# VH-VL binders against o04291r164to392, part 27

Target 1, 229 residues: o04291r164to392
Amino acid sequence: DANNPAGLLSIAEEALAEFLSKATGTAVDWVQMIGMKPGPDSIGIVAISRNCSGIAARACGLVSLEPMKVAEILKDRPSWLRDCRSVDTLSVIPAGNGGTIELIYTQMYAPTTLAAARDFWTLRYSTCLEDGSYVVCERSLTSATGGPTGPPSSNFVRAEMKPSGFLIRPCDGGGSILHIVDHVDLDAWSVPEVMRPLYESSKILAQKMTVAALRHVRQIAQETSGEVQ

## First folded at step 6 (VH-VL; framework fv_ragifilimab)

Design s52
Fold by ESMFold2-Fast, scan of step 6:
Structure s52 (fold): chain C 229 residues (1-229), chain A 120 residues (1-120), chain B 113 residues (1-113)
Amino acid sequence: as target 1 above (229 residues)
Amino acid sequence: QVQLVQSGAEVKKPGASVKVSCKGSGYTFTGYYMYWVRQAPGQGLEWIGYINPNSGGTTYNQKFKDRATMTVDKSISTAYMELSRLRSDDTAVYYCTRSGSESPHYMDVWGQGTLVTVSS
Amino acid sequence: DIVMTQSPDSLAVSLGERATINCKSSQSVLYSSNNKNYLTWYQQKPGQPPKLLIYWASTRESGVPDRFSGSGSGTDFTLTISSLQAEDVAVYHCQQYYSIPLTFGQGTKLEIK
């Protein structure tokens, strides 16, 4: 029931549980992308889903920033995701457990000029776990949960975000390990057939957000550590 | 040319069911939503529902939800709308129509219509 | 449900003169996020299916003569035919696509005077 704060919190907690299962568990069958190797010189490990609904990717990497700082950077999506056109926060609701629930409307640029751009109506839940980890997870509000009551935006096709986001764990000795999941249904069926593989099963689209996020936070970390040189 | 061709006129008795077909041609059938709209003689247009031809996902007008069933057969680019438990006030021309190219919820191409007459 | 009301129910206009048809929605069909009005106009000639004329309240469909224009915002919309021709005799319908269920006006019958 997405029409009241208690219902929204229930949805947020369900999203968190599913997100964690995707980020660290085996809820989705993941295949590591060829050429992405773990190591000190790599950006991180990127994997693409096999046989899930929509397009899903996950990634994991080390970042020389504390969890709270990483979360702060990544919550400002337009600053690092070039395909993000706009993010509007419709409301901010305290979760009662120290967490924050945001109702967010996002517009994306289309990957091709031959298909409509996608937009999202989502709930984003930010909270701290007891081990000092920060989580920022987000999912679309569907018709079953009382999703958006208004019309779709002109020239946009409403996409569905499955539980996605960031899990940022503190590392002993400083820094963080960042886990990312991007799981979306871009409504490939509203796209001309020649373009559908790009929207439904594209390795290029699947990795876009996860790679962008990892690159951006690692760049900020390097710039921060360079201040004293 | 983009075209929607519907099945022929039907005469049914009250309590029967009718199934209207709509064959798309000249475009990628699975790339557009299909809508069903009816028009009683001398009356306005009334929306029944729409279907995504690729997934089979449907959205119905609540008025028709318990009697209407929309399906597709992608292999022959054909959509179907079955209306059950017919009443005399279901007498109407039934149209299939395709979503607009710039938005899914206005209708840019219409079938020729199928007259369904319900009488004793 | 959004109720669409057209006026007049019927209209007689002389050839070459301006015809004006109105459509009123029971609630706004203007979406503030994109500043678009979710309103269409269709033309229906006797024995034929409806034909799309205008979408987004004022955008003319390809192939539609420029004598047809749409205007208005929010709840009050107008279809104008600047110089009526014989082939324009038809019933005209407005439709909102702002919310489900999709709803149509009752239609306006346009005749030659």
Scores: ipSAE 0.008, ipTM 0.449, lowest interface PAE 12.1, mean pLDDT 82

Design s53
Fold by ESMFold2-Fast, scan of step 6:
Structure s53 (fold): chain C 229 residues (1-229), chain A 120 residues (1-120), chain B 113 residues (1-113)
Amino acid sequence: as target 1 above (229 residues)
Amino acid sequence: QVQLVQSGAEVKKPGASVKVSCKGSGYTFTGYYMYWVRQAPGQGLEWIGYINPNSGGTTYNQKFKDRATMTVDKSISTAYMELSRLRSDDTAVYYCTRSGSESPHYMDVWGQGTLVTVSS
Amino acid sequence: DIVMTQSPDSLAVSLGERATINCKSSQSVLYSSNNKNYLTWYQQKPGQPPKLLIYWASTRESGVPDRFSGSGSGTDFTLTISSLQAEDVAVYHCQQYYSMPLTFGQGTKLEIK
């Protein structure tokens, strides 16, 4: 239950486990898009699983910034994700292990003019793992887990974020390996039937976040150090 | 015409599991959420959960999430609801239902129901 | 959880007379920004599954006779049958879809007097 700190931590730890399974494991059947290669140099893999709700994508790549700096940049989602309209941090809760739990409300721009914009109520968990990796993982809160009990803001449709985020591993000699997962359910039923495939299974929508994140972090790394990657 | 056809009545002992099927026809099966609702004898309707037939994604009523499992087989347009660790108070008619055309979460088409009796 | 309470539990009405069934929610199911009430009514005849009658509190489902009407807003809702017919003998259920979990009223049994 998200209505108490122990319940929030429980949800955060569950989200972390599910996110790590998606980011580095084999729990989800991932289909490589033509022109994309899996591994540290990959910019994206799109997965539309028959046993998972919504639209999922993952990617990994090398970036010439330290893990905490990568996390700092990526947590400011509106700065690099074109489709992100606003992010409001509603509360911040220390997790006791040096980690942080945030309750966040996000508004996104619509991918087409024929559909309403989407909004999200999420828990975002940021923590350091034993191997020195930093993780930022996020998932939606529903009314059953202490999230909002009513409909979204005017002109928005409430969307659901499944465990998603960033795993940032330090590299020997400096820099990081960045793993990204974006897994969302955009409520396809709220759009005309002709448009539903875009919201249920779009490879274009699935990869927008992962590609934008990698591009932006690499751009900042190059500008900060002058390195060409 | 749109129809939901459910499997036949089941009699189970306490502690057993039951799996009810629901076959959709006359519409695009993957185009609508499928809901499971039960009704104990002489009682009102109680929501169990829903599944997106296209993705397999599920949302459960907290009361049932530890015992209920919803799945789908798109190739035969059939949804399933399995309820484990049955108790006598699980005796009910179990319905599958389809989402409304103008909004999710109200139900426009209902299956005929499956009576599940749990007794020693 | 939103608790749905119907009244009366049962009523008997003569053929051709008006029947009125009430449904009350423990919190508002009206979303002020779109001015819609997230409330439905179902009809359930003996031995049959429920049948959708009304959604959005007052919108009649296609094929439902015009003697059925829904009214109300916020927390207080009414289903009206303007001229009762023999085939209208059933249990009537209200349901909210404003928030999870989805919840139903206990049902109102309608009989011929």
Scores: ipSAE 0.000, ipTM 0.433, lowest interface PAE 15.9, mean pLDDT 81

Design s54
Fold by ESMFold2-Fast, scan of step 6:
Structure s54 (fold): chain C 229 residues (1-229), chain A 120 residues (1-120), chain B 113 residues (1-113)
Amino acid sequence: as target 1 above (229 residues)
Amino acid sequence: QVQLVQSGAEVKKPGASVKVSCKGSGYTFTGYYMYWVRQAPGQGLEWIGYINPNSGGTTYNQKFKDRATMTVDKSISTAYMELSRLRSDDTAVYYCTRSGSESPHYMDVWGQGTLVTVSS
Amino acid sequence: DIVMTQSPDSLAVSLGERATINCKSSQSVLYSSNNKNYLTWYQQKPGQPPKLLIYWASTRESGVPDRFSGSGSGTDFTLTISSLQAEDVAVYHCQQYYSLPYTFGQGTKLEIK
């Protein structure tokens, strides 16, 4: 909780290590999605994980914005994720290393009238790495790690976000290389068997989130370039 | 029906301690933060602290940290706030209040209040 | 600490007329990452606990009549009651939850002329 800053930093650093292994490593098997490549003139790869808990997706692409600006844009989740209903920053805690830890509560819109809306209680850690890269990493908190045991509203099913986020590496000529990982478990098992196929459709959102983020940042880059000229 | 019910009024001498209880009903007790707020006669509201009922983790207003202790008993869905080394200017109505139903930032359900009078 | 200052300390308004209460914070309560103002308004009737009216500066709590509205951003906020009714006699409090410690304004007493 916010009364245990050392414990939260430990969780943040563990989440960062797991996120980096997903974003740039080979510890998880990734399969490129057919028809999900962004554009012919840019490096953009979208892949989904096999045999993981929940659904994991990653993407990588070039963006004509500096790392800090990319992070600033992507931290405003409702601006690029249509199904995000609200994001509520519960607490902001300086990490002694110049980074920032945020405790965040997020509500999503329900994918259908028959599926409950999902909500998340997360820790988001933003920091600069030694190589000049900027990272924004986020994961769910449980009752054991300072989060609540259940949602306030009976209309929500608590979802789990496994280490996810953005790694933004600077390019020598200006701009950035953006790595995105989205890894969520929306808990289809919380509903009766007859309704599970409808709940499974909500997983499509998680698979497409990486593409939405990358396209949004590229659109803002184009608009910013036009404004400056 | 979501409800917070507090213990009855207390009269204490300077230097004593008081312990106010707050029993939640009609909701999952461990799913919400519990806040404590006081109001002296004719004055505004003053935040004391909040507790996470699931973990027992607390956050205090520094003004009260040395004298206030917040605890919970999950088995009876009850939160407690104890204030020690009472002074006459601690005379106030003490409220427990629950975090918001859609967002944990705002205080949406309030107890009826407990009047604590400190005099000799 | 963020200091919250309300004005006026008290006002009297005729039934059916508009009432306006102001709240000023010593520092901005607007968070740039989510573009939200961390400000609430509460209504407190005599002998009763406070009741949540508005959160995020302008969002009405469920069940609150639409004659109540909140506006403002950053450091200057307003609570408006468009057509005062007898049951609106109360003390109104603003509160910030941007930073610890959470702080409240001194309250504004609203009476009927």
Scores: ipSAE 0.000, ipTM 0.442, lowest interface PAE 15.4, mean pLDDT 79

Design s55
Fold by ESMFold2-Fast, scan of step 6:
Structure s55 (fold): chain C 229 residues (1-229), chain A 120 residues (1-120), chain B 113 residues (1-113)
Amino acid sequence: as target 1 above (229 residues)
Amino acid sequence: QVQLVQSGAEVKKPGASVKVSCKGSGYTFTGYYMYWVRQAPGQGLEWIGYINPNSGGTTYNQKFKDRATMTVDKSISTAYMELSRLRSDDTAVYYCTRSGSESPHYMDVWGQGTLVTVSS
Amino acid sequence: DIVMTQSPDSLAVSLGERATINCKSSQSVLYSSNNKNYLTWYQQKPGQPPKLLIYWASTRESGVPDRFSGSGSGTDFTLTISSLQAEDVAVYHCQQYYSLPRTFGQGTKLEIK
C-alpha cells in the first residue's frame, strides 16, 4: 500500500480517460489481425495497434449477460486467462460513486521455456458510468506512482500494463456490448536478443487477453441461459 | 564509460519551440529510463518527465504536459525533448539523465546540460 | 505534490569538520511494503550537472567516498560529511522518487569556513 489514496484516485481517473479513448476512439490506429478472423460463430472485432508503444489489441463483441455479471467474470483473471498464474489483491480502496480501486500483483506463466515469466504491479479501477455501463480499467504502477522499486520476484521480469480493460455497455433487450483493450509492454529489452521478436512483434501475445476474455464470457453465457449460438 | 551527450546551447524567441537531443553511449540504451530535468538560473532542479526508450512510453510532470514532447530514436541511441510555446521563464539548463532498469527511480548518470535562453 | 525542504540554505564548515544537511518531505517517502525510503542526494559543483551520491536514503553510490552518509526515514533525512575536504564544496540537493511529480529540495550550498 502506497498510503496515497488521493494520488491513486487521480491515476485511476487518468487511466480511465485514456482507456476509453483506446476502446471507443480513433487516437490509436487499429488493424484487423490477419491470423484471427471471425468464424461462423464470430468472436467479434479483433485488431492490433500500429502506432503505440508496446503491443496493443482491442476487441468488441455481443454477450448475453448483464454488464455487472460480465465484469464479475472478467475480474477473476486466472479463471479465463490460461497464462495467468496468480492474482493477489494487495489493497482495496473505496472510491466515490461506488467505484473501487484495487492494487494488484499478477504473475504470468512464461510464454516459452527459454524466457523469464512476466509479472505486473497494477492499479485496477472499477466503476459504473451514468448510462449503466460498467468499466474495469487497469494500468501498471511504477516507482514514480507509488509502486514497487525493488527487483521483481525471482524468475520474473517486471512488465508494464498501459491503460487496458473492459467497457461493458448494456444492450436493448438484455445482454451487453463488451469492449476490450489489452495494451502491454513486456519489457523485451531484458530478454536475450534472439528471443526479442517473440515479445515485441507477437500478434499472439498482443491479442491473448482479448480473445480469451471474449470466448470465456460467451461460453459462460451459453451455459447460464442454455443458449446455443 | 557510460555517457550522455547533449546538443549545444540554443537561443530562442518567445513563442518558438526548442528540441534538445541526448545521445547515450557505453550502455544498452533501451535498458534504462531517460529523465528530463531543468534548472533555471537561481532556482532548484525541476522534473519535466521521463520516457522508456524501449517502448516509447512517457510520463510527464503535469506542469509541462501540454508543451513538452519526449521521443527516442533507438537506431542512434538518442532521446529528444521538445518544449513548445517558449516563455522567458523557460530559460534554464536542461538535463537528460538515466534512471533504473525495471522502473524509473534515482538518476545515476547525467548529461552535461543544454542551456536554452528565451529572450526577445 | 510532495514538497521537499532543505535546511540550512547555506552553511560554512572548516576543513576536517563534520557537515550536516537536512531534508524534510511534506509526506512520508517510506514505502511500507518494501521498507525503503525513496530519497536521493545529489552533489552539484558550479557549471556541472548533479552527481548521484546516495539513493534509498542511505545507500552510497559506487565511487562515493565513505565520509558521505545518509540517514533518516519517513519525512526527515540527513546527509552527513564526516570530515569535510576542499573538493566537497558544492550545492547538495535531495529528491524524492516516491510519487509523481518527482520533486527536489531547494538545495543547500556548502562552503569552506
Scores: ipSAE 0.000, ipTM 0.420, lowest interface PAE 18.4, mean pLDDT 80

Design s56
Fold by ESMFold2-Fast, scan of step 6:
Structure s56 (fold): chain C 229 residues (1-229), chain A 120 residues (1-120), chain B 113 residues (1-113)
Amino acid sequence: as target 1 above (229 residues)
Amino acid sequence: QVQLVQSGAEVKKPGASVKVSCKGSGYTFTGYYMYWVRQAPGQGLEWIGYINPNSGGTTYNQKFKDRATMTVDKSISTAYMELSRLRSDDTAVYYCTRSGSESPHYMDVWGQGTLVTVSS
Amino acid sequence: DIVMTQSPDSLAVSLGERATINCKSSQSVLYSSNNKNYLTWYQQKPGQPPKLLIYWASTRESGVPDRFSGSGSGTDFTLTISSLQAEDVAVYHCQQYYSLPHTFGQGTKLEIK
């Protein structure tokens, strides 16, 4: 159980490549969410994946904040994700070219009283791309990936985060285009049979993080612009 | 049976640091979050942060992030909260308190409190 | 941040009478997926740490007398003491644990009339 910076960087770069292919690529079969209509709560494009391990969703939308500011807001996950119980940053490692690797432990609230709460041990990689875009991508670590994994808390079931996160592209006139991917495996077989559809294919679980992130950033952007009236 | 015992009262000058300890007994120390909460004289309660003793991971209230440091020593079932660059308005009773893993962050057992006085 | 506001700031009630304390949150603390309110009530006597009374807005902690009850949902919550006893003189605090930072009301001081 060696803290290997070169190995962690390799995992970070693999996560980044997979995340980008999900966020902007066409390799994954995405299904548009039905019933998403424009309105006061219009949130851009939301889609869920079909025929993948676990539950995956992606979204994109315009926000009136600069990329670095958007990243800073979204990295503080408990402030905007109501299902997030706690986020503990265990270590911070510089990773060439100004990038940063963080080892993070997260606990989530249980969606029902019939299921155990989930926790995650993840690597989060933040870096600036050559086109000026900012990326925050995250994935679970296991003993098999050479990363540190603590024992789960006695009342939690370890979940797996597949490459997920935020791609934030600058706009010429100011502001950003935010691309979000949430891809998790909550171990559906550990829950009672009647609740398994909620964990396996629930549109509610699939889009929780993506919708919450976009709405939160837009809310802060509106509050900030109100200060200059 | 379950008990949290804190270190004694402290008097500090502005600009100094204080480190308060909290020793847990009668339960599995690593099975529960440890919260830190303060109360200025005659005022309400204010959350500082919490630490997971099993992982060492911390979550801070943004108001205290730059000055507070929470740590644990699992070998002696003791949690610590250090507050640096003390100001007169940091004068308060500081509490450690336990939150269960089965229960989302309500605080069921409290330490007796540590009075920290910051005066010139 | 979710702002918690208690009312009244202080309350004087005669022994054996009903005491009612209110707590308002600036945002809902009801989690729709489990239908639970992330709200607690604590009792604090002079010179003592707070003591947990009620969690999940209405669940009484073990050992707390049945004269204490919590009610409400979303943004409006009430702590009721059905028949005030001398030992109930204290400051009562509400707290939300729905979102970070966890926040408390300013406290309500309950005194015998």
Scores: ipSAE 0.000, ipTM 0.422, lowest interface PAE 16.4, mean pLDDT 79

Design s57
Fold by ESMFold2-Fast, scan of step 6:
Structure s57 (fold): chain C 229 residues (1-229), chain A 120 residues (1-120), chain B 113 residues (1-113)
Amino acid sequence: as target 1 above (229 residues)
Amino acid sequence: QVQLVQSGAEVKKPGASVKVSCKGSGYTFTGYYMYWVRQAPGQGLEWIGYINPNSGGTTYNQKFKDRATMTVDKSISTAYMELSRLRSDDTAVYYCTRSGSESPHYMDVWGQGTLVTVSS
Amino acid sequence: DIVMTQSPDSLAVSLGERATINCKSSQSVLYSDNNKNYLTWYQQKPGQPPKLLIYWASTRESGVPDRFSGSGSGTDFTLTISSLQAEDVAVYHCQQYYSLPLTFGQGTKLEIK
C-alpha cells in the first residue's frame, strides 16, 4: 500500500532487492552488445536482456568520482538523458535510515513522430549501503499503490518502469564502479503494429539510458580532472 | 492475416474446471494484450481479464479474480484461460480478443468463441 | 464501475432507412487532456463473434462501410446507419475503455421491418 510511509518503504525495499538482483546477479540472462568492450576509449560494458519482459539493459563502468557525487549527477535525469523532457518531484519522504523516498512524475520525448510520448509515475529510493555503496533505484507506482488514477497527460501514453537504477560502489584507490539497470515497458500495444518492435524489444532503445549515463558521468569526471596532467 | 483460433466446445459438470486455449497468428503475439470476454446465451458481453503475453502479467475483473487464471505460452503463440468451480450460470461463449492498434482496452480482433456448457 | 446503458433494446427499421442506436455511460468517458471519448461500438451477427466498427466514439475501423457513423461526447453516444442494408441485421454493443473494469452495454438488436 503506498498510502503511508511504512507502505512506501516496503515498496522501496522490495524494489531495491529486485534491482540488486538484476544489477549484479545471474538469474537474468544478459547478452553483451557487440562493439561495446573495455579499453582506453570505451565508455564501459553494456548488455541487453535475453529473456526479460519489455526492454531491459544493464551496464557497468569505472568512474573517477566518489559514489555520492555520481548519484547527485545521475539523479538530475534531464541534464544527461536527451529523451527526458521533464521531471517533477511530487513528494520527498525520509526513509528513517538516512535514505530518501521520492514520488516522481516524468515525461519523455517520443523516439518517433509516429507514436505518442511516454510518461511515468515512479517511486525513487536513494540510500547508502553498509559497505559504503550508494544506490538509487526506481519503479512505477499504479493507481492501486498510490499513483495517478486518470488517463495519461495530453498526448502521452503511461509507461511502466520495472525496478531500475544505479548501484555505485567505491573503488580502492579512489573513484567508483557504476552499475546501471534500465527496465521499462513502453506500452507497445498503443502504437501501430509496424512500430511495435521498436517499443517492445529494440536493442537501440534498450541501451539509450545506460550509454547516456556512462558517457555523461565520464565527461564530468574528465572535466573535473582536466586541469592536471 | 491476423487470426485468433480457439479450442472447441466443452461440456462440464458443476464444480469442475475448464481451460480454453487461443492461438494467435499473423502478428507479433507479444506485441498485444490478450483479453477474455464471455457472453451468456441472449445476454451482453462481460470482461473477465487481460494478460500481457510478453510478461505474463495479468489484470482480472474482481468478479472473476478468485476463479479465473490466465496464462500464455509464447513458444506456440497461445493464451489460456482457466475457470474453476464452475456453476450453471457460467454457461456462455468465451472469447479471446486482441487489443486495438491505437490504444489498449478496446478489441480489434476476436476469436471465434468457445461454448462452455455447465450442466448436470 | 461505469455502467453502460443502451436504448432501445430492439429496433426494427426498413431497408434503406436510417437506424439510430443510443448508448449512455453512468459517468463521463471523455478525457479532457486529449479530448478523446473512450467509447467503442461492435457489431455481432448471429453465431459470430463481435466485430469492431468504431473506436474513439467516431473513428471508423478500416474496412467498415461509410454508412456506419458514431457521434456523441461525454456520457451520450449514438451509432447511426444511414441506409440500412440486409447484412446489417445484428446486435450492436457499446463499450467504454476509460477505466477498469471494462464494461459493455446490454446490446441493441437491429431487425428489418
Scores: ipSAE 0.000, ipTM 0.432, lowest interface PAE 16.6, mean pLDDT 81

Design s58
Fold by ESMFold2-Fast, scan of step 6:
Structure s58 (fold): chain C 229 residues (1-229), chain A 120 residues (1-120), chain B 113 residues (1-113)
Amino acid sequence: as target 1 above (229 residues)
Amino acid sequence: QVQLVQSGAEVKKPGASVKVSCKGSGYTFTGYYMYWVRQAPGQGLEWIGYINPNSGGTTYNQKFKDRATMTVDKSISTAYMELSRLRSDDTAVYYCTRSGSESPHYMDVWGQGTLVTVSS
Amino acid sequence: DIVMTQSPDSLAVSLGERATINCKSSQSVLYSSKNKNYLTWYQQKPGQPPKLLIYWASTRESGVPDRFSGSGSGTDFTLTISSLQAEDVAVYHCQQYYSLPLTFGQGTKLEIK
């Protein structure tokens, strides 16, 4: 239920477990992206799923910023994700464990002018784990879980975010290891046939969020410390 | 093992509504789109719409958009199709069927069908 | 809307003989970038739901006997049963999934002579 804090926390904890399984586990087959160049200019390791429904990608990389600072930067999604049109925080709910649950409505720009833009209604859960890691996990809410019961906004097709987000582990000596998962169902079948491959299994769309996130936090880390890569 | 099991036959009067259920088993329910198709006696197949069980997002055939409502209950792996303001020409067998969500090519599994009879 | 037209409406074929059913779409269902035809064939026996036979115009579904084959491209498609068996008596439906709304042919009733 969207008005029941205990119900929302239950959904948040379930999403966190699923996200962690994707970010660090082996239940999903992840294939390293061919387009990522090895070497000193590499932003990290990026992989896409071959056996998930929808479009799934994960990535990891080192960042010279503390976990909480990385989370703060990445939660401001419009600042680093070019395809993000708007983010409205509809509600902020303390989880009672020091964590925060947010109900968020997001609108994206369409990848092409021939298909409708996508929007999302999500629950985002931010908390600190026992080992000092910080996590920001997000998933779509449906009518069954207390999300929107009406049609999507005019001119948008409602998309689904499966458990996705950021796991930020502290490093000895400062800095963090950032793990990212982006798993979405863009409802490919509602688009014109010629656009379906882009929405079904595009490697370009699959990597967009993970690559943008890694590049952005590294750039801010370099600006903050005066370091240059 | 993969099955779609539908609710039983219904007899309705003109102007009433009917709600047909379809329970999936033997697969990941949210991994496949659920389609609704009907067949009037002795006639061909007619597509009503589809629903994404994960998001609840729906796409309707324009012919049915003002009368049909598709929903899902993920907790029991069940999809529903409600058709309102029934007419005698809505008499048909209503099928639920699934297709792949990431690359929908074809409808590979069909429910047994639910006969809806609309008569005075 | 893409209109699907089947021919004939019904046919009778002797056991062991070849049966041929045609399906025509009002516009191409070929996605040229993938070189794929978005066309399926279903078999429907009396009192039963449709059963998938062929997808992508010519790919046989797992478990479907090799006497069933699909051919054609663009707008003209054919379902062939090379040696008719008694259990093949059914109505056969073609369907396009190239464009919404999804549309089906009117069906072809296949009987034994």
Scores: ipSAE 0.000, ipTM 0.422, lowest interface PAE 17.0, mean pLDDT 81

